# VH-VL binders against q9buk0, part 1

No score or structure here was measured in a lab: all are predicted.

Target 1, 85 residues: q9buk0
Amino acid sequence: MPSVTQRLRDPDINPCLSESDASTRCLDENNYDRERCSTYFLRYKNCRRFWNSIVMQRRKNGVKPFMPTAAERDEILRAVGNMPY
Below, numbering starts at 1 at the first letter of every chain, in headers, positions and changes, except where a header shows other numbers; antibody chains aren't numbered by Kabat.
F, E and O are the ipSAE of ESMFold2-Fast, ESMFold2 and OpenDDE, as the mean of both directions, binder to target and target to binder. V2 is 0.75 times the mean of E and O plus 0.25 times the DockQ between their complexes.
Where letters were taken out, [cut] stands.

## First folded at step 1 (VH-VL; framework fv_masavibart)

Design m0 (at its last look DockQ between E and O 0.15; V2 from the best seeds 0.00; counts 0 for: pae O 8.3 > 2, placed apart)
Fold by OpenDDE, look of step 1:
Structure m0 (fold): chain C 85 residues (1-85), chain A 121 residues (1-121), chain B 110 residues (1-110)
Amino acid sequence: as target 1 above (85 residues)
Amino acid sequence: QVQLVESGGGVVQPGRSLRLSCAASGFTFSSYAMYWVRQAPGKGLEWVAVISYDGSNKYYADSVKGRFTISRDNSKNTLYLQMNSLRTEDTAVYYCARDLEGWYDYSFDYWGQGTLVTVSS
Amino acid sequence: QSALTQPASVSGSPGQSITISCTGTSSDVGGYNYVSWYQQHPGKAPKLMIYEVSNRPSGVSNRFSGSKSGNTASLTISGLQSEDEADYYCSSYTSSSTYVFGGGTKLTVL
């Protein structure tokens, strides 16, 4: 099993790694002023919202893995036309 | 600034009902999952329920399932907890809490100050 | 869902480092990276200190850090200060789509 740190940065587990990193970087660059990073937070929030909704649907339907893999996520995004957030 | 204010607490007899409210301000309420968490006097925290941003999904602790109902009115920026068939063990300070910067982050970044519910005969 | 296991109390002197453990199962702490830590001062609402095992919200001191190994998560507080005296609760998402808290740990700064 991957380490905790590795799992948190595993694209198959964390669908919003880029958004998370962008948010963190913004905070670091702005001395943790959240107001200056609202756009990044919104993108991260929307990312999490979307993929967690997918996870919940898959949980309800018993589809594993509950979090789609990176490859599956690409397929899902293509199916919906593009990134919805 | 984010603010959560609980209300509706009080003293009730076992078997009675009570409805708690949580007024939210300072953020886009309709974009966040919301939670109820309670704490019995001198005891630890206990998760009670969660509701999705649009109210489409709800989950409950086993201890309150079938008796409590979580709901929300996004037009009023208000979270609710309908508490039926109250028991003495439901006595606690009830907190409403916001999901951390996202959807089902399973972390609560903002909390109200809580409202006390006392169930006693 | 039974509560996660925390020590009832821990203590340390100012400037020291202390660690609080939080032990669960493969269905919660060990199964997910959704472990959080909350600080609660007497008569106050809890405050989020750590989320997703090791991440700090903005405004939380870097003296607080989190880790996890197997079914046990840990909160470490370095450079202990008097204001750190509080109750600390761990929490985790569960495989039953629920949420569970630890029993809480009282931290005393000597």
Scores: ipSAE 0.014, ipTM 0.702, lowest interface PAE 8.3, mean pLDDT 87
Fold by ESMFold2, look of step 1:
Structure m0 (fold): chain C 85 residues (1-85), chain A 121 residues (1-121), chain B 110 residues (1-110)
Amino acid sequence: as target 1 above (85 residues)
Amino acid sequence: QVQLVESGGGVVQPGRSLRLSCAASGFTFSSYAMYWVRQAPGKGLEWVAVISYDGSNKYYADSVKGRFTISRDNSKNTLYLQMNSLRTEDTAVYYCARDLEGWYDYSFDYWGQGTLVTVSS
Amino acid sequence: QSALTQPASVSGSPGQSITISCTGTSSDVGGYNYVSWYQQHPGKAPKLMIYEVSNRPSGVSNRFSGSKSGNTASLTISGLQSEDEADYYCSSYTSSSTYVFGGGTKLTVL
């Protein structure tokens, strides 16, 4: 069965997987100089903030699944118009 | 290594206040939703409150609404529970707990060892 | 009186399998796949054994499994061992954006 680490790699559970990977990649490519990677950290933070707000709205309204699937997230992002993070 | 350490419990008379703290270490505290759960002596578990990763959203059990306030200081890696207008029914061990994913998944993968609050006259 | 109904106690012999039930409503166990199970030894904090109905966190024995049918979730422990003797709590997300626990089940290993 999936571990906690495997759950974080599941795109249906972790909507910010790409942003997390971009942050890690930046650190790896820049000898772990965190200041060079601050824009990636900010994108990850904003990604978390956006999807947390969507999850909260769906939980309040009883809409399942509470974390939208990858396909549902694509639809939500299209409705927003521009990337919110 | 993830560690959660509660403090601030004690003996207090009904109507008084206490503030509980939970010191977090071993993980990125500011990425996780956090919970308070209590257990009266010899009784079962009761969820008390939850706070979002950035502190912007909070939910409470009906039994504590209006009396308890959950809060966090992400610069100090600390979770708080302000407990006002305490009643004898609030007597319990209070645990802080971490959300498994940080997203309000309502699965608590790490717990502290708890701090005892006794409300008695 | 708990929001979710569990038997007060269950017992089994070493090597047997036992099942602990957790019955709620369509507004919690039946309506969502956010059921968890916790093991608590005396004097200790609870430990997460099962989340999202049937998933095990890392480090939890595959002797523990979870399932759900309708408004009832179940925890099954196979190959009972003496260290499994503990209190077990189910929990669920609710339609009111709250979280509820069952009343707990004391497992005795004979």
Scores: ipSAE 0.013, ipTM 0.676, lowest interface PAE 7.7, mean pLDDT 86
ESMFold2 (binder alone), look of step 1: mean pLDDT 93; pTM 0.942

## First folded at step 3 (VH-VL; framework fv_masavibart)

Design m01
Fold by ESMFold2-Fast, scan of step 3:
Structure m01 (fold): chain C 85 residues (1-85), chain A 121 residues (1-121), chain B 110 residues (1-110)
Amino acid sequence: as target 1 above (85 residues)
Amino acid sequence: QVQLVESGGGVVQPGRSLRLSCAASGFTFSDYAMYWVRQAPGKGLEWVAVISYDGSNKYYADSVKGRFTISRDNSKNTLYLQMNSLRTEDTAVYYCARDEYGSWEGYFDYWGQGTLVTVSS
Amino acid sequence: QSALTQPASVSGSPGQSITISCTGTSSDVGGYNYVSWYQQHPGKAPKLMIYEVSNRPSGVSNRFSGSKSGNTASLTISGLQSEDEADYYCSSYTSSSTYVFGGGTKLTVL
C-alpha cells in the first residue's frame, strides 16, 4: 500500500486530483483568500463525496478495486451522462 | 501524525447516560469512516458502531441498538458516542478507531488510547 | 463467547514459526476478503497487523503474514521474537454490514 502522499498524487487512487489542483491554483491567483475560492472548494468536496459513495457501495458489495481506476471512472461518468459534481 | 484522543469516560449508575468524545488530528477527518470498539476488563474486543465520512450512514452492534447513538462534527474533527440506558455489561474501555478513506467496511487502521466507562451501583 | 473462533493460547520458542487460526462462516470470513488482525500488548490499544486477509501496513514486520482458506483465516508469525508476546485478535466484515472479532489468542514466547 502506497504512502498517503503517493496516494494523493496517483490518479488511480485520487479521483479528484484535478479539482484539488484547481482549488490550489485559485488560492495562488487570489492571494490565499479562501472566500474567493469557495466554488472550487465546493467542487472538490462534491467530487470527493461522489467517489466516496461509489467506494462505499463497492466495499459493501465486495467489488475490487474499491476506488475505480481512472479508466473505470471514465466509464462510470459516461454512464451517468452528466457531471455529478 | 494521526492521533485520536478519547474522553468522557467515568463511573455511572445503571440506567443513566454518558457521552464520549474522540478528538481527531493529523488527517482530514471528514474523509474517513469512524468506529467505536469496546473491551470489557480482561475480555476481548467488541465492535460497537460505525459512522460514514459525512455522518449519513450508521450501523450498530445488536447489543447497543436503540441505546447508543454515534455522531460526528466534521467542523470540530470530533466523533461522539451517546450512551443511554447504561447496563453493568456496558463496562469497558471504549476506543475510537479510523477506517480507510471514505470506506466503512474496511479495517481499524488507527486507534485511540481508550476511555474507561464503569457502570456500577 | 465471540462470533469468530480462535485458540485461547499459542506458544513458541524464539526463531520458530507459529500460526493462529480464525474460523467463521460464509457470512463473514468465508464470504468476504475483509479479514484483519490486531496485536495488543497489556494496557495498550490494539495495533493493526494485517488487513484484507493478507495485506501488511507499512511499518509492520514481514515476519507477519495472513492467509485464508474457506471459512478459516490464519495469521502466521515467523522468526518469533520476545516482543511478539501479546494478544492477537482477528476481525471480519459480515453480511449484515457489521463487524465481529475473534475471542483473542494469547501468544507466549517461551
Scores: ipSAE 0.007, ipTM 0.622, lowest interface PAE 9.2, mean pLDDT 82

Design m02
Fold by ESMFold2-Fast, scan of step 3:
Formats: C-alpha cells, structure tokens, sequence
Structure m02 (fold): chain C 85 residues (1-85), chain A 121 residues (1-121), chain B 110 residues (1-110)
C-alpha cells in the first residue's frame, strides 16, 4: 500500500499538489515568513475546500471513488467553466 | 443527525474474550472509515484501531495488534471489535468514532457514549 | 502509550487567554497538517474542537483557535469561560498510517 507520504505526494490522489508545492517553495525562499506567502496558502486552502466539497457530496451519495480520478477532475473543471480556486 | 451507540462491555477475567458493537445511524455508514479509541479510568485517550469504508484496510495500535480484530457489517450499519487474550491493562471505556466527512481530514468528528470493559480477577 | 507531549495542567481566569502545546516529531505533528483537538468534560465523550491544525467545525466558538510551528501544535482559548473547564487532547496522523494522542491537559478556570 502507498505510505502516507507517497499518498500526499501523488497527483492522482492529491488534487492540490501543485498548490502545496508552491506554498512550500515560497516559505523556503522567504525564510519561513508565512505572511509573505499568504496568497499561496489561500490558494492551497481554496483548492482543498473545493475538492473536499466534491468528496463530501460523493460520500453522501455513495459514489466511489470519493476523490475523483484525474480524468474525472478534468471533466468537473470543464463543466464548471472557470477555475473555482 | 449522526449517532453512534456502543454495547458489549462488561467485567471479564484476564485471558478471556469480549466482542464490542457500535450501531451507527444518521449517515451513510458504508462511506466512512471508523475507529475504536479507548480511555483507561482516570487516564488519557488511546487510539486502538481503524477500518476503511469497505473493510479492505485495517490498522491497529501496537498494544493490541495480534489480539484485537476490527470488522464491520455495512448491511447492518454496525462496527465490531473482537478482543481476545484480554489483559488487566485493557480495562477502559471503549469509544466508537467516525472519520471526518472530508477527504484527507483524519479527525474523529463524532463519538459514541462509550462502553466500559473491566478486565479483573 | 502517548507519543505527543502536552502539559498536564493549565489554568486561567475568566476573560483571559491560555495556550496548550502539543509536541511530536517529524513523523507526526511536524510531517502533516492533520492535527486535531478534542474537549472532554467529566463523564462525557470527547468533542472535536479543531481539525487540520486550525479549522473549526460548525458550532465551535471562534474563541478556540489552532496553529502549528515545526513539531509543535498549539490550541489557544481566548476570553476564557467557566464552561471551558475540561480536559483537552491533541491528536495527529502518523507516517505509519496510525494515530497518536497527546497525554491530555486539564484546564482549570478560576
């Protein structure tokens, strides 16, 4: 089974990996000054909130997999018609 | 809303077995991972076991591994803990708890009232 | 055995702010943003107060806030009220796909 670290770093499992990496890179470049990286943290938070809302709806309706596949996520974003985060 | 009700606790001698049950209602039980957490009298919380929504994955605390078995029956909305080779240090209130609603939340968002297991001579 | 370190007790007066620390390692608190906090009144089941380090469930007072720095997570309670008197536990997901609780902190008001 994938370790928790592998699961957190897998783009198929974690839909917000790029946003997470951007915030971490910002911290590294700004001596861990969180205030200078607030925009990146907000983007990551919004990304998680959006996909979490989809997962919660799927759980309520018994639709599996709870986290959409990469292909399903592309379809959802296309249907939304704009970037929701 | 969400309700979890534990049962099956009681007094038992060391080396014996007990089976605990947790009846779930108010949510789609088959869509959530479930936990057992215990608390010895006057002590803190200790995680015991977790089971995935479909029962395919199970993890245990080292203190109970090989002695306790977590299982579920999604058709009956019921979680179980089979406790074998009980020791005096297993004496605790056993709580049933639900995994968070969101993906990757890893929190215990709803808890039952608990059932007391006393292992003594 | 509890792996996360919390102070055994903390106290404050009504209206004050207090902070409870929860210290682990890079394999739990330091490695993941999956720290949660629970409130337990005597004889009752625990109640989720904070999840994912700093998020509040619906119905939890905004007087409760969470944060994390390195291997230490913190729960801050502002504007202390008598009803806040309880035991508080932190919890973290671990690199072994298990969960660990802190030893608990008894909060006394007054």
Amino acid sequence: as target 1 above (85 residues)
Amino acid sequence: QVQLVESGGGVVQPGRSLRLSCAASGFTFSSYAMYWVRQAPGKGLEWVAVISYDGSDKYYADSVKGRFTISRDNSKNTLYLQMNSLRTEDTAVYYCARDSEGWYDYSFDYWGQGTLVTVSS
Amino acid sequence: QSALTQPASVSGSPGQSITISCTGTSSDVGGYDYVSWYQQHPGKAPKLMIYEVSNRPSGVSNRFSGSKSGNTASLTISGLQSEDEADYYCSSYTSSSTYVFGGGTKLTVL
Scores: ipSAE 0.015, ipTM 0.673, lowest interface PAE 7.0, mean pLDDT 83

